# Miniprotein binders against q96jn8r1131to1294, part 42

Target 1, 164 residues: q96jn8r1131to1294
Amino acid sequence: TLEFLENHGKNILLSNGNRTATRVASYNQGIVVINQPLVPQLLVQVRIDFLNRQWTSSLVLGVITCAPERLNFPASACALKRAAWLLRGRGVFHNGLKICEKFGPNLDTCPEGTILGLRLDSSGGLHLHVNGVDQGVAVPDVPQPCHALVDLYGQCEQVTIVNP

## First folded at step 5 (miniprotein)

Design o19
Fold by ESMFold2-Fast, scan of step 5:
Structure o19 (fold): chain B 164 residues (1-164), chain A 94 residues (1-94)
Amino acid sequence: as target 1 above (164 residues)
Amino acid sequence: SPEFEEAMEYAIDFIKLFEEALKKGDTELAEYYLRLALEYLKEAVEIAKELNDPELLKRVVELLRRLAELAYEHGDEEKARELEERAEELEKSL
């Protein structure tokens, strides 16, 4: 079963059998990574449990193609300048460079209870799912192996892995 | 402080990306990089205050003024004013 890795940002506390991640301080240092590679057709889903409206930006989702178990995570996923494809706000980013301006809903405005999913199709295309609805291909041809990453940034202080 | 220097290095990198986005006329991307630069500068401020080191805080003020200069050079006088006000507010806390 899916769990968050014990290697995570320093402000994260894992609970619920490593299926819930809570950011316990500040607005950053909240990166978590799923314990299994994102293989084609595997749907990884997280639910937004708690939003702190003090902050303006929110949760970032994406994939990294480097081994996550001993990574020294930066303060923000967007500071990853290598091997990272990220969804932030309405944008799609590759290694800090914006590669798509408007994709899916604005992640900065998703309310508590929203379920966000990541899935690779058979051609290596990365899909975002929002409350069960496939938003389409955000990133074509993602290199393998890759790992699903969630950055509990800003407003988003808690997420829980949910099964289909 | 290694943590302070790391926060400053990230802030400087995002300031460079902000400048490049401004040169390209990509205002949305510029706003994105500005937000990231400001997040790291805020982290640097917190570290500097915890260390009670006003010289570190002055370095953050300098980068805020650099951001204001870049916004002004590219025609965003309102953003430049906001950034100058942030820099002045921080400097008064010294």
Scores: ipSAE 0.000, ipTM 0.154, lowest interface PAE 12.7, mean pLDDT 84

Design o2
Fold by ESMFold2-Fast, scan of step 5:
Structure o2 (fold): chain B 164 residues (1-164), chain A 94 residues (1-94)
Amino acid sequence: as target 1 above (164 residues)
Amino acid sequence: SDEYALDFMELGRELLRQGDFELALYYFELAVEYAEEAGNKEYLATALFLVGQVLKELGREDEAREYFERAREIAEEIGDEELVKRAEELLKEL
């Protein structure tokens, strides 16, 4: 059973059997990580449950290749200093630096109810799925093991893990 | 790594001019982390001050105070008298 790890950003509260993450303060400190490695063919999906339109940017999702169980998370996922590949807005970021300007839909405009998924293909390519639709390869050749993360940043105050 | 801190501060400043305070804050926080990693106290003091300015604009006065106080302390350590004065002025406005 997929769950969020109990190691998470300071502003996160987990509920619903660790399947729902809620950011209870501010706009940051909202990183959560899935409790098992993202292996090829595993589709990890989260649903956007609540958006606070006081903020302008929204959730970030991606993968890290460091062990997450005792990681001291920074205020935002893009500040991760090693082996992080992230999707934010329309951009793809590696260790905080933008490596692709326009990939998939703008994550800052996805409404409540949107289901976002991450999957590795057999060649190690990281795919984004939006409402079940594969957007293609955002990042080729992701090193393994890697772990799916979601940063409940800005507008996005709640997500829930959903099954395919 | 300290070049990244500069780039993030410049991007954040442009966003601040456009009134995109939340996105400016995001990039200034990245600048803080990269300046800390690089050990560049000049960039760190400036980035902390910029975080404080945005938090003040967003009405988050307690958090702004913490950032201005830290910016002032590092500015004092490195002898940046102008930044010390600016941080003290904004602390008085909170």
Scores: ipSAE 0.006, ipTM 0.315, lowest interface PAE 10.0, mean pLDDT 86

Design o20
Fold by ESMFold2-Fast, scan of step 5:
Structure o20 (fold): chain B 164 residues (1-164), chain A 88 residues (1-88)
Amino acid sequence: as target 1 above (164 residues)
Amino acid sequence: SDEYAIDFIKLFEEALKKGDTELAEYYLRLALEYLKEAVEIAKELNDPELLKRVVELLRRLAELAYEHGDEEKARELEERAEELEKSL
C-alpha cells in the first residue's frame, strides 16, 4: 500500500510498483514523497540499495506539511523554505535552518542495506529509526497532516520502501 | 556566449583536478560572466533554447562545485538555474 508518489524530482525513476526510487543522473533532483500521510503509529521505512562514492554527502529524510501531489520540487530538499523538517548528516533542519547540531547517527555514513524509518509518536514527535532502533525525537510537535520525504542526494542513488 | 562559457567550465574542471584553487575560482568567475551575458542575449532575442542551455550549464557548474566539496556554492548555482527555468 505504501508507494512513492508519481510527483517526484526530475532525476527519479520509480520501479517495483512505485516502491523503489532510483536517481538516474547527477547528484540532485532526487526528492520522493510517500503517498500516504505520516499518521501516528505508522512506521515508514526505506532501505538504502545503492551508494555511489563519486559523490559527497548522502540522503536526507524528513517530513513536509504541504500537499505533495503537485509540488514543484527544488533541486535538493534543503532548499525547501517552507513546511519542511529534515534530517541531513547529523543535523536537523526546519525550512533550511539548522535547529539541532547533532542528532542520531551521521546519515552521510550509513552503508548500503541500512533501513531508515520515520514515525510520529502520539504527541506528534518525529522519530528516526535506524535498522529498527529508535533514535529518539528529532522534531517535537510536527504539524499534521505531514508526508514522509526522502531526498536521494549525493551518494544515495537508490532506495526501496520496506515493510516492518 | 555559451560557447565561451563551455570552454571556461572545462578549464574550471581541469583546474579543480589539478588542485589549483585560485585558477579554478578565476575560470568559474569567467564562466559565470559569460553565462550572464548569454542570459541577456537570450532575453533580448527571445531565445528559449539558449536559456535552456544556460540552465544546463549552471547545473553542470553546480555538479562540479558539489563534487569538489563546495556544497554551498552548488546550492547557489542550483537556485540560480531554477529561477531561470521558471522563465521558460
Scores: ipSAE 0.005, ipTM 0.272, lowest interface PAE 11.4, mean pLDDT 86

Design o3
Fold by ESMFold2-Fast, scan of step 5:
Structure o3 (fold): chain B 164 residues (1-164), chain A 95 residues (1-95)
Amino acid sequence: as target 1 above (164 residues)
Amino acid sequence: GSDEYLIDFMELGRELLRQGDFELALYYFELAVEYAEEAGNKEYLATALFLVGQVLKELGREDEAREYFERAREIAEEIGDEELVKRAEELLKEL
């Protein structure tokens, strides 16, 4: 049911019924988007399958509010401006700016096997889940419709969608 | 400012950095950032942001340095400057 969309960053290869995304080159061009809108109560989860520690930064998670089906993705998710709310390292980013300095664990240090989840609550708050544990509201009042986004940046070379 | 002024400020900052005058180097690199932003010159902006981060790191201002390296990396990604992305990632790792 849940799959990564066929429109993705150019360094991505989809496999396992479009449920596994692998970045096959470099450190960038690794944006993938879930094929269904993130509606309240839907928990979308990905597992970190492979980390290459030669890079400093790792995956970015978040939501995008523009239609992703034909979007020409930039090299990095953080180049997405007004349409994206992103979690990178310990920061929350929107419109190219850090809007919260410390939220949840440092995503750059999560090991292989970590399961990261995104969920909207009934009031439109975006929650991060780490290994099943709700970290709280990272972004209040996310505009709808929105779509869950993963950027396989830097260290993170493979993720797989997992069911709750 | 013009592109000529931007180039001069980065060149002056690099010379001051070589001399160990980190505070004055920071001042000129910050001017380079401002002029690059006004000019919409992403190539110079990415380099200027990286140099601000480098000076801040040398001054022990690690939280500020991280912000500048992160911004420099993002703009370097947009313009396809793979070497600058790699250098920013390496310096972020040192923080």
Scores: ipSAE 0.000, ipTM 0.134, lowest interface PAE 17.7, mean pLDDT 83

Design o4
Fold by ESMFold2-Fast, scan of step 5:
Structure o4 (fold): chain B 164 residues (1-164), chain A 98 residues (1-98)
Amino acid sequence: as target 1 above (164 residues)
Amino acid sequence: GPEEDLEYALDFMELAREALRQGDFEEALYYFELAVEYAEEAGNKEYLATALFLVGQVLKELGREDEAREYFERAREIAEEIGDEELVKRAEELLKEL
């Protein structure tokens, strides 16, 4: 079954059989990674459980192409450089830089209860799903193997893995 | 390599300063955090100390005093290692304001 890896950002506490991630301090150091590689047709979904409106920026999600089990996580996911393709706010980021101005809804405005999903299509295109709705291809031709990543940044203090 | 990582750090610091001019403190925070990462990878302690200090300043402005203290302490430590007496003094002054 899908679970968050034991290797995670230092401010994360895992619970609920490693299916719930809570950021227990500050605003950053909240990166979690799914325990299974993101293979075609696997839909990985997380629900936003708790938002702290003291912050305006919120969660980031995407994929990394490096092995996550012993990775030394930076304070925020965009610092993962070449290994990461990430959805943040209104944009798509790679190597710390915005490579697409607007894709899908603004992640900074998604309310509690929103279900966000990541899926690879048969051509290696990374799709974002929002409340079950496919937003299209955010990143074409993602290198494999890759792993789904969520960064509980800013507002987002808790997420839970939910099954399709 | 280090030269390219330093260029990224400088670019992110410029983006952060533009965010500050726009009043976007959380965007500035994010970009200064990226500058810290790239300066560290570049092995450039001068820019690392400066970027850490600037993260602290933005956190102080956002009212995040405990987090700001951590960054000012790290900036002071690196500044002391490299003999940047001005930055040591500036970090100590801001630590006293927390």
Scores: ipSAE 0.428, ipTM 0.765, lowest interface PAE 2.6, mean pLDDT 91
Fold by OpenDDE base, second read of step 6:
Formats: C-alpha cells, structure tokens, sequence
Structure o4 (fold): chain B 164 residues (1-164), chain A 98 residues (1-98)
C-alpha cells in the first residue's frame, strides 16, 4: 500500500492511513516521501486537495535516490543539492539546478482536484502525468531505486495519494 | 568546505533573484535565507551582508516590517565591519522607511 513515510517535514500532519498529507503551518517545511520506491510502469499519483491562495508558489514534485527514512528534510525540496530531480512550476531541476525551462503544465497554477502522477518507463525515464495524461519524459534516466517526493509548498496545503 | 558553501550561497542568490522576477516573494525569501546560512558557513561577510539585506527587502515587500528591521540591522552591522559604506547607507535608508 502506498503511503507517506513518517519521516516528513516539520509542518506536515499525516492522516487517512498516511495517505493524506496536510501542511498545518506557514508555507514551507512540507516535504513528504512515498514509502515504496518507484518501479517501472508503476504510476504513483497524488491529488491536490487544498490550495491556500495567500501564497504564490505551489507544490514541488519529484524523486530522490537517497534513503528517505534517514533524510533530514530541508524547509523546501528546492534546497536539496544531491540525489534529487524535481518538477517546479514548468521547470525541471536536478540537485538544485534547472535542467529544463519548460515542461508540461505549470504546477504553480494547477487547481484543486488536479491529479499528478509519476511513472518510470522501462528505460528509466521519469514521466509526469496530469489528470491521467502522460506529459512525457521529464527526466530521461533516473537512478534506481528512487522514491517519489512531494513538497507541499506555498499554496499547496494538502495532498492525497490516489489510485490510478 | 567554505568554498563549496560559498558556491551554494551564490546559487541560492540567483534562485532568489529568479523568484523575484517571477513575483514569488515567498520563494525569494526562502532562497535568500538559505544564501544567508551558506554565506555564514563560508565565513564570507561580504555575501552575508548582501544576503541579509536582500532578506530584509523581501520581508519589507511582504509587509513583515519588524522582521525586515532585524535583517537590515544585521546587514548594516556586518557592512560596517567590512567597510562597505554603500551597503551601510542603503540599509540605513531602508531602516528609516520602516
């Protein structure tokens, strides 16, 4: 069963069998990691449940290749300088550096109810899915094992893991 | 080491500036604060003072004036230590506006 790990950002409260993450304070400290590593052809999806329009940025979605159980999470996934591939806005980032300027829809403007998915293909390519539509390969070759990461940042105050 | 930390500080400064260009003050604030931390770890007072000043500016734009004051004061203090008269002046000017 897919669920968020107990090791999470300081402002996160887990509920619903650890399938729902809620950021209960500020706009940061909201990193969560899904317990099972991504395997080829497995689609992992989260739904944006609640947005607080007080803020401007929104959630960051990506993967980490380090052990998530022991990771000391920074206030934002954007501060990860190793073992991290992230989707933020329309950009793709690797270890804090932008490697793609425009990819898929702007995550900062995704409304509540949007379902975002990550999937590894057989070649190690990381795909983004938006409301069930494959947006293509965001990262062409991701080291395995890797874990899906969601940073409940800015507007994004709650997400829930959903089945495909 | 200090050299690596300084590189990180510089990277975060750039990320913060990008955030500002996009009108994302919360993200800019976060990145500038990280720049402060890494500049401090690097022992680079020049970039530390600058980063502190920029945190103050963003906080001011966010209406967090009390917090902004603290950062401007710290920036001024460090700027005085290193003889950056221009930054001292800028910090003092902004402090007067609060």
Amino acid sequence: as target 1 above (164 residues)
Amino acid sequence: GPEEDLEYALDFMELAREALRQGDFEEALYYFELAVEYAEEAGNKEYLATALFLVGQVLKELGREDEAREYFERAREIAEEIGDEELVKRAEELLKEL
Scores: ipSAE 0.021, ipTM 0.336, lowest interface PAE 4.9, mean pLDDT 91

Design o5
Fold by ESMFold2-Fast, scan of step 5:
Order: C-alpha cells, then structure tokens, then sequence
Structure o5 (fold): chain B 164 residues (1-164), chain A 94 residues (1-94)
C-alpha cells in the first residue's frame, strides 16, 4: 500500500496511517516522498485537503532520482538541484530552472479537493493527472529509479494519498 | 558553477516582479549556495543582499539584518562601494 516515507521535511506531520501529510508551520520544509519507487503504470494520487491563502505559491509535485530514505531534505524541492524534476504553477522545472513554460493547469490555483496524480508511461514519460484526466507528458525519459515527491509549499498545508 | 548563481538570481528577480516572495527567497538562497561553492565573492555579496531584501519584505527583520551585514562585509572586501552603501541604507530601515 502506498504511504508517505517517515523521512520527510521537518515541518511535516504524518497521520492516517502515513497517508495524510500536514505542514504544521511556516511555508516550507514540507517535502514528502512516496514509500516505493514510481515504476511504469503505477498511478500515485494525492488530494489537496487544505489551502492557506496567506501564501502566493502552492504545492509542487514531481520526481526525485536520489534515494529518499536517509536524505536531508532542503527547505524546498528546488534546492534538490539535479535530482528533481518538478511541476510548479504552470511550469516544469529541473535543477531550479524552468525547462517548460506552460504545461497543464496552474497548480497555484487548484482548489481544495483537487486530485493530482503522477504516472510514468511505458517509455519513461512523466504524466500529470488532474481529477482523473491525463494532462500529457510533462517530462520525457525520466531517469530511473525515481520516486514521487510532493512539496507542501506555500498555500498547500495538507494532502492525502487517495485511490482511484 | 558561476552560471547557476547568476541564473538563480535572475529567476528570483522575475519571481519578485510577479509578487512571489516565497519562491524568490528560495531561488536567492540557491544563488548564495552556488556562489559559495564557486568561490565567486562578487555573486555571493549580491545574492546575500537579495536574500536580505526579500526577508525584509516578508517582515523577517532579524534574518534580513544578518544577510545585509554579511553582504556589506563581503562587498567591503571586494571593493564594491555601491553595494556597501545599499546594504547600509537598508540596515538603517530595519
């Protein structure tokens, strides 16, 4: 069964059998990682449970290619540098740099209740799913092994892993 | 190595223009890390100053003061008189 790793950002509290992640302080230090590698055809989904409109940006999701079990997580996912491919706002980012200008919906404006999914296709393309709808390939040829990552940044203070 | 510090400062400035102070801070902090790694004191002084400016806008005045003081020290070391003046002006506003 899918759950968040016990190794996570320092502002995270896990609950609901490690299926719910809550950021309990500030706007950062909210990185969580799924407990198994994102292998082709595995669909990992999280629901946005709570948004705090005090902040301008919202959650980031993507993949990380370093081993997450003992990683010292930085304040934000962009500081993972070369190890992360990230979806933020409408952009796709790698190593903190924008590699795609416009992809999918604006993640900074997704409301509470939105279900966001990550899946690798058979050729290694990373797909974003929004409320069950495949948005297409955000990143081609993702290095493997990789792990699904959610950064509860800014507005997004709680997410829960959900099944279809 | 120097290339990344400059790129992150430029990206942070764009985020600042868009009003995204939290992400601007993260990118300026990355610029500090890369400038330190590269040993580029010119980029380091500027990146530290930019971190201070965002922290000031976020109301985190004690942290902003520390960054402005570090920026001023390195600016003095490298002879960047304009950056010294800017850091001193903002320190007076805290």
Amino acid sequence: as target 1 above (164 residues)
Amino acid sequence: SDEYALDFMELGRELLRQGDFEWALEYFELAVEYAEEAGNKEYLATALFLVGQVLKELGREDEAREYFERAREIAEEIGDEELVKRAEELLKEL
Scores: ipSAE 0.015, ipTM 0.402, lowest interface PAE 6.3, mean pLDDT 87

Design o6
Fold by ESMFold2-Fast, scan of step 5:
Structure o6 (fold): chain B 164 residues (1-164), chain A 94 residues (1-94)
Amino acid sequence: as target 1 above (164 residues)
Amino acid sequence: SDEYLIDFAKLALEAFERGDLDLLRYYIELALEYAEEAGNKEYLATALFLVGQVLKELGREDEAREYFERAREIAEEIGDEELVKRAEELLKEL
């Protein structure tokens, strides 16, 4: 059973058996992490439930390779260093460095109802899925164990874990 | 001191209004160097807004976006919600 960890950004409220995360204030402090490691072939999916158009940028997805249960999360995922591979807008980022300028659709323009997924292939490649469609390998050779992370940044105020 | 950043920003705007792009670039670079050396991240973000706005007026929207994104990152680091909102508004205008 997939759930969001109780250790999360301070603006997050968990509900629906810890399967729904709501950012209740501001634009940041919205990091949540899935409770199980992202093992090869496991598809972790979240649905965008609510967007606030006051902001321009939206959610960030990715993985971290450190133990998340006791992490003191920064205000935004983009401030994570060393242990993080992130997808933001159309970019792919590792430790603050943009390693790909255009990958998949623009995450800042995904509407409410969009289902976003993360999956590792057998070679350690991190895949993004959008509404069930595999976008390809965003990051090769992700170290394991790793954990799926969602940053409810800016526009994105609510996500829910959904089954395949 | 913050006084120099204000002076360089003012000189940059005056150069822009006169259409002197070489002088504009010169003062913008001075403002950025000073802000970075001073460690004044609020003014660094402000200088980055100025560069981005000038690039936008010149029709160089991809470069303007880069500067506004850098300013947003600085605003996030310092936890200035109003500055983040300003960066978001500028990005939306592109």
Scores: ipSAE 0.006, ipTM 0.275, lowest interface PAE 12.0, mean pLDDT 83

Design o8
Fold by ESMFold2-Fast, scan of step 5:
Structure o8 (fold): chain B 164 residues (1-164), chain A 98 residues (1-98)
Amino acid sequence: as target 1 above (164 residues)
Amino acid sequence: GPEEIDEYALDFAELARELLRQGDFELALYYFELAVEYAEEAGNKEYLATALFLVGQVLKELGREDEAREYFERAREIAEEIGDEELVKRAEELLKEL
């Protein structure tokens, strides 16, 4: 069963059998990682449970290609020094550099109840799913093994893993 | 050199003003937090002092005065270590305004 790893950002509290992540302070230090590698055709989904509109930007989704169990997480996923491909707002980022300007919906405007999914296709393309709708390939040829990551940044204070 | 660092810092200050005008105060803090992390990893005390000072300025504009004080104090301490008299003066002036 899919769970968030016990190694996470320092502002995270896990509950509901490690399937719910809550950011309990500030706007950052909210990185969580799924406990299983993102293998082709595995669809990992999280639901946005709570948004605090004090902040302007919201959650970040993506993948990282280093072992996450003992990783020292930075304050924000975009500051990761390891190989990472991230979806933030409408942009796609690789190691802090924007590699695509407009992909999918604006993640900063997704409301509570939105279900966001990550999936690798058979050719290693990373797909974003929004409420069950495949947005297409955000990143081609993701190196493997890789791990699905959620950064509960800004507005997004709680997410829960949901089954397809 | 120091002038190049000052130019870089001024660019972040202008970006922060634009982000604050848009109401995007968390992104302003995010970029300065990145600057602090980069300076720390590089061992660049000149840039670190400047980045800490800029975080303090944004926090002061947001009314988060206790946090701003902490950042200005740390910026001042590092500026003293590196002999940046102008940054020491700027930090002291803003501390007096809290």
Scores: ipSAE 0.005, ipTM 0.174, lowest interface PAE 12.3, mean pLDDT 81

Design o9
Fold by ESMFold2-Fast, scan of step 5:
Structure o9 (fold): chain B 164 residues (1-164), chain A 82 residues (1-82)
Amino acid sequence: as target 1 above (164 residues)
Amino acid sequence: GPEEDLEYALDFMELGRELLRQGDFELALYYFELAVRYAEEAGNKEYLATALFLVGQVLKELGREDEAREYFERAREIAEEI
């Protein structure tokens, strides 16, 4: 079953059988990674459980192609300098550089209850799903193996893994 | 090369400004610090001074006044060399 890895940002507390991640302090140090590689056609989904509107920006999600089990996570996912493809706001980022200005909905404005999904297609294209709706290919030709990552940044203080 | 380093510096400054406008002060700081590094490697004093000033502005927003002052002073020193 899908769970968050025990290796995570220092402000994270895992609960609900490692299926719920809560950021218990500040606005950063909230990176979590799914325990299985994102293989083609696997849909990994998380639900936004709690938003703290003290902060302006919200969650980041995407994939990393390095081994996550012993990775020393930076304070924020966008600080990853290699092997990272991330969705933040409306932007798509590769290793800290914005490679697409507008993709999908603005992640900074998704309300509580939103279900966000990541899936690789058969050609290695990374797809974002929002409330079950495929938004299209955010990133083509993602190297494998890769691992789904969620950064509980800013407003987003809790997410839970949910089944399709 | 220097041309690519300058392009990185400009991109990081643009991204940092977007984050600053949205209140993402810690992440804005990270990208402005990258802009400083790349502007310095590019050898472009104008963009280096600008990036240092932007670091100072974010540090001030974060309440890190002493660090902000140091960056503003360095930005001014670099700008005076142009």
Scores: ipSAE 0.000, ipTM 0.155, lowest interface PAE 14.8, mean pLDDT 84

Design r1
Fold by ESMFold2-Fast, scan of step 5:
Structure r1 (fold): chain B 164 residues (1-164), chain A 103 residues (1-103)
Amino acid sequence: as target 1 above (164 residues)
Amino acid sequence: SLKDEIQKLLDRMEEIAKEIREAAERGDIDKVKELYKEFLEVAKELEKLLEELGDPELVEKIEYVIDFIELAIELAEKGDLELLKYYAELAREYIREILEELK
């Protein structure tokens, strides 16, 4: 069963059998990681449950290739300078460097109820799925093992893991 | 106190970032340029105070803000209002991180 790890950002509260993550304060310190490595063909999906329009930007999705169980997470996933591939807004970022200008929909404008998914293909390509639709390869040849990460940043205050 | 002075500058920077966004939405490039110059002056003053406070992570965050502001000032001459709004909001996000860490 897929769950969020107990090691998470300090503003996160886990509930619903560790399948729901709520950011209970501020706009940051909201990083959560899935409890199992993202192996090829495993589709990890989260639903946006609650958006607070007080904030400008929204959630970030991606993968990290370091062990997450004891990682001291920074305040924002965007501050990860090693071992991180992130989707933010319409951009794709590797260790803080923008490597693609426009990929998929703008994550800052996805409404409540949107289901976002991450999947590795058999060649190690990282795919984003939006409401069941494969957006294509955001990042080729992701090193393994890797772990799916969600940063409940800004507007996004709650997500829930959804099975297909 | 030092922390009270830092708080006042952070609050001022957050207000300037909001004003930049509003001016950009109106297409007022001259006001955007004026506000970014003020933004830079306040950010550099804040950097000095954060250095005195002695938290290297907070200093690193204000250095990112200064980098975004300097880039935005250069881009303002080219008139790209969407990028100018983007950099103001990015700076505001880091300012809010500094504000939260001080609590």
Scores: ipSAE 0.000, ipTM 0.171, lowest interface PAE 11.6, mean pLDDT 82

Design r10
Fold by ESMFold2-Fast, scan of step 5:
Structure r10 (fold): chain B 164 residues (1-164), chain A 84 residues (1-84)
Amino acid sequence: as target 1 above (164 residues)
Amino acid sequence: MSEEFEKLKEEFFKKAEEVKKAIEEGDWERAKELIEELFELAKKTGDEYLIDFAKLALEAFERGDLDLLRYYIELALEYAEELL
């Protein structure tokens, strides 16, 4: 039973049994977190439902290693100063600093209908999946427990959790 | 936390918003001036993230990489908003 937590960014509205997240205002304040820890081999997937091309950047996803249930979310996931590993555009970020320039496809250009997945391998490597295709290890040795995070930033105004 | 430091952060946020607007309007001469001012404001804050984002935005502008420019300005806006 994968759902988005009720603790989320202030511009988010949850629907569809907390499996759909919609950002209803602006370009930010759109962080959502999956309700269960990302344990090895669990594939968490979201589908991009709606893009507003008024904005340049789009969806960010990754993991946080702090407890999300009462976390006071910043306006953007990239403003998280601790415990965050994020994929944005083509980059990999740790606590707001870019640690890799070019990983996987450009998330800012993924069209509506794209399914994005996060999975930990048995060695703790964080993998990105795009439309079922494993992009490889974005981050090695992610600390446990960790939680999958999606930031409906910029263009991305709606995502829905989908089963494998 | 000093009132003067709070003021610098607010000025940075406003300037970054002005940069974004100039870019959206295609006013590249104004964008250049505002980006240079943004970098000077970032240095005055002493915040390493603000300095990095402003510097990278300026470098992207000098290269004519407008997508990367927008990217760094948006990162600067998000980060600066959290500082307010």
Scores: ipSAE 0.000, ipTM 0.194, lowest interface PAE 12.6, mean pLDDT 81

Design r11
Fold by ESMFold2-Fast, scan of step 5:
Structure r11 (fold): chain B 164 residues (1-164), chain A 84 residues (1-84)
Amino acid sequence: as target 1 above (164 residues)
Amino acid sequence: DIEEVLRRIEELIRKGDLKSALELARELAKELNDEYLIDFAKLALEAFERGDLDLLRYYIELALEYAEELGDERFLELAKRFEE
């Protein structure tokens, strides 16, 4: 079964059998990683449970291609130096460099109840799903193994893994 | 007041007092109330304190990329002053 890893950002509390992640302080230190590699056709989905509108920016999600079990996470996923492909706002980023300016909806404006999904296609393309709708290929040819990552940044203080 | 803070940051950089410059940049980011700038300034200061100049340069580059996306000349100037 899909769970968040026990190795996570300092401000995270896991509950609900490690399927719910809550950021309990500040706006950062909220990175969580799924416990299994993102293999082709596996759809990993999280639901936005709680938004604190005291903050401006929101959730970031994507994949990282290094072993996450003992990784020292930075305060923000955007600072990851290792091979990381991230979706933030409308942008697609690789190791902090913006590689696409407008992909999918603006993640900073997704409301509570939104279900966000990540999936690799058979060719290694990373897809974003929003409320069950495939947004297309955000990143082609993602190296494997890779792991799905969610950064509970800013407004997004709680997410829960949901079944497809 | 922002102009005075930027002038002081530049002066500290010229004197080679990189720690004080980074700490003042972090305070400026807080005043501007931008969560990404606050985060990058904090991470840059931590990297400097660890003596990891490659990591420091990396966080400065992230701040520069963000500032370019934002289009604000003040943020661009701040990021470039730390690029070494």
Scores: ipSAE 0.015, ipTM 0.413, lowest interface PAE 5.9, mean pLDDT 80

Design r12
Fold by ESMFold2-Fast, scan of step 5:
Parts: sequence; structure tokens; C-alpha cells
Structure r12 (fold): chain B 164 residues (1-164), chain A 94 residues (1-94)
Amino acid sequence: as target 1 above (164 residues)
Amino acid sequence: NPEVEELTKKAQEALKRGDYEEAIRIALEALKKAIELGDAEAVRKILELLREIAEKLGDEYLIDFAKLALEAFERGDLDLLRYYIELALEYAEE
């Protein structure tokens, strides 16, 4: 079964069998990673459980291609300088640089209860799913192996892994 | 190259008067031209200038761009450097 890794940002508390991640302080230090590689056909989904409107930006989703078990996570996912492909707001980012201006819905405005999913197609394209709807290819030809990452940044204080 | 030198000078002048947004735009254009001409010394100087402007502007995206572009240049990975320049130009056009 899918779980968040025990290696995570320092403000994270895992519960519910490591399937729920809660950011218990501040607005950052909230990176979590799924415990197994994102292989083609696997749909990894998280539900937004709790939003704090004190902050303006919200969660980031993406993949990293480095081994996550011993990684020292930065304060935010966007500070990952290598091996990271991230969706933030409406942008797509690779190693901190914006590579697509407008993709899918604005992640900063997704309400509580939204289910966000990541999936690789057979050609290595990274897809975003929103409430079960495939938004298309956000990143073509992602190197493998890669691991799904969620950054509980800003507004997003809690997410839970949900099955399809 | 006179064109690269003129663009670099204009970027430096924009920086001196505190017009950081214009300085970035012109410096990126100078960098693209220096790459096309194979002027390694100009590329290095412009990357250093971009880093200074990005830090004064406080733009995290452009700070990261300058760092990654300099690393690619130092490794001799010109394909990756060109890729980063195109991304930064798209960002600046917003």
C-alpha cells in the first residue's frame, strides 16, 4: 500500500498509517514523498484535507529522480535545485525554473476535498489528475526512476493518500 | 563583438539607475547573442552581471536561473545553457 516516507520535512507529522501528512508549524518545511517509485500505470492520489487562508500560495506536486530515503529536504520544494519537476500554481517547474506558464487548474485555489493525482504514461509523460479528470501531460519524458512528491506549502496544512 | 558589448553596456547602465527589470531583459538578450557567437569571455561576464541583477531584484526564479546557467557554462554544457536561457527569456516576457 502507498505511504509517505518517514524521511520528510521537519514540520511534518505523519498519521493514519503514514497515509496522512500534517504540517504542524509555519508555512514551509512540509515536503513528503511517496514510499515507492512512480511507475507507469500507477496513479498516486492525495486529498486536500485542510487549508489555512492566512497564506496566499498552496501545495506543490511533482516528482524527484534522486533517492528520497536519505535526502535533506530544503524549506520548500521550489528550492530543490536538481532532479525535480514541480507543479505550483498554474506553472510547471524543472529544477526551480518555470518551463510552462499555464497548465491545469491553479493549485493555489483548489478547495478542501480536492483530489490531486500524479501518473506516468508509457512514454514517461507526467500527468496531473484533478478529481479524477486527467489534465494532460505536464512534463514529457520524465527520467526514471522517479518518486511522487507533495509539498504542504502555505495554505495546505494536511493531505491524505486516497485510493483510486 | 560590438553588438554584445553594446547590449552588455546598456544592461549595466540600467542596473546603475535601478531599472532591474530592464537590466535583466537586456542582459538575457546579450547572453543569447554571446552564445551564438561563441564568445566565452562575454558569456561569463554577462552571467556574472545577471547574478548581480537577480540578487538585487530579489527574484528567486532569476537567482536560480543565474546559478544553474553558470554551472552549465562551467561544465561546458552549452545545450543545457541554451535551454535555461530560453526558459528565462519566456519568464521575462511575462
Scores: ipSAE 0.000, ipTM 0.098, lowest interface PAE 15.7, mean pLDDT 80

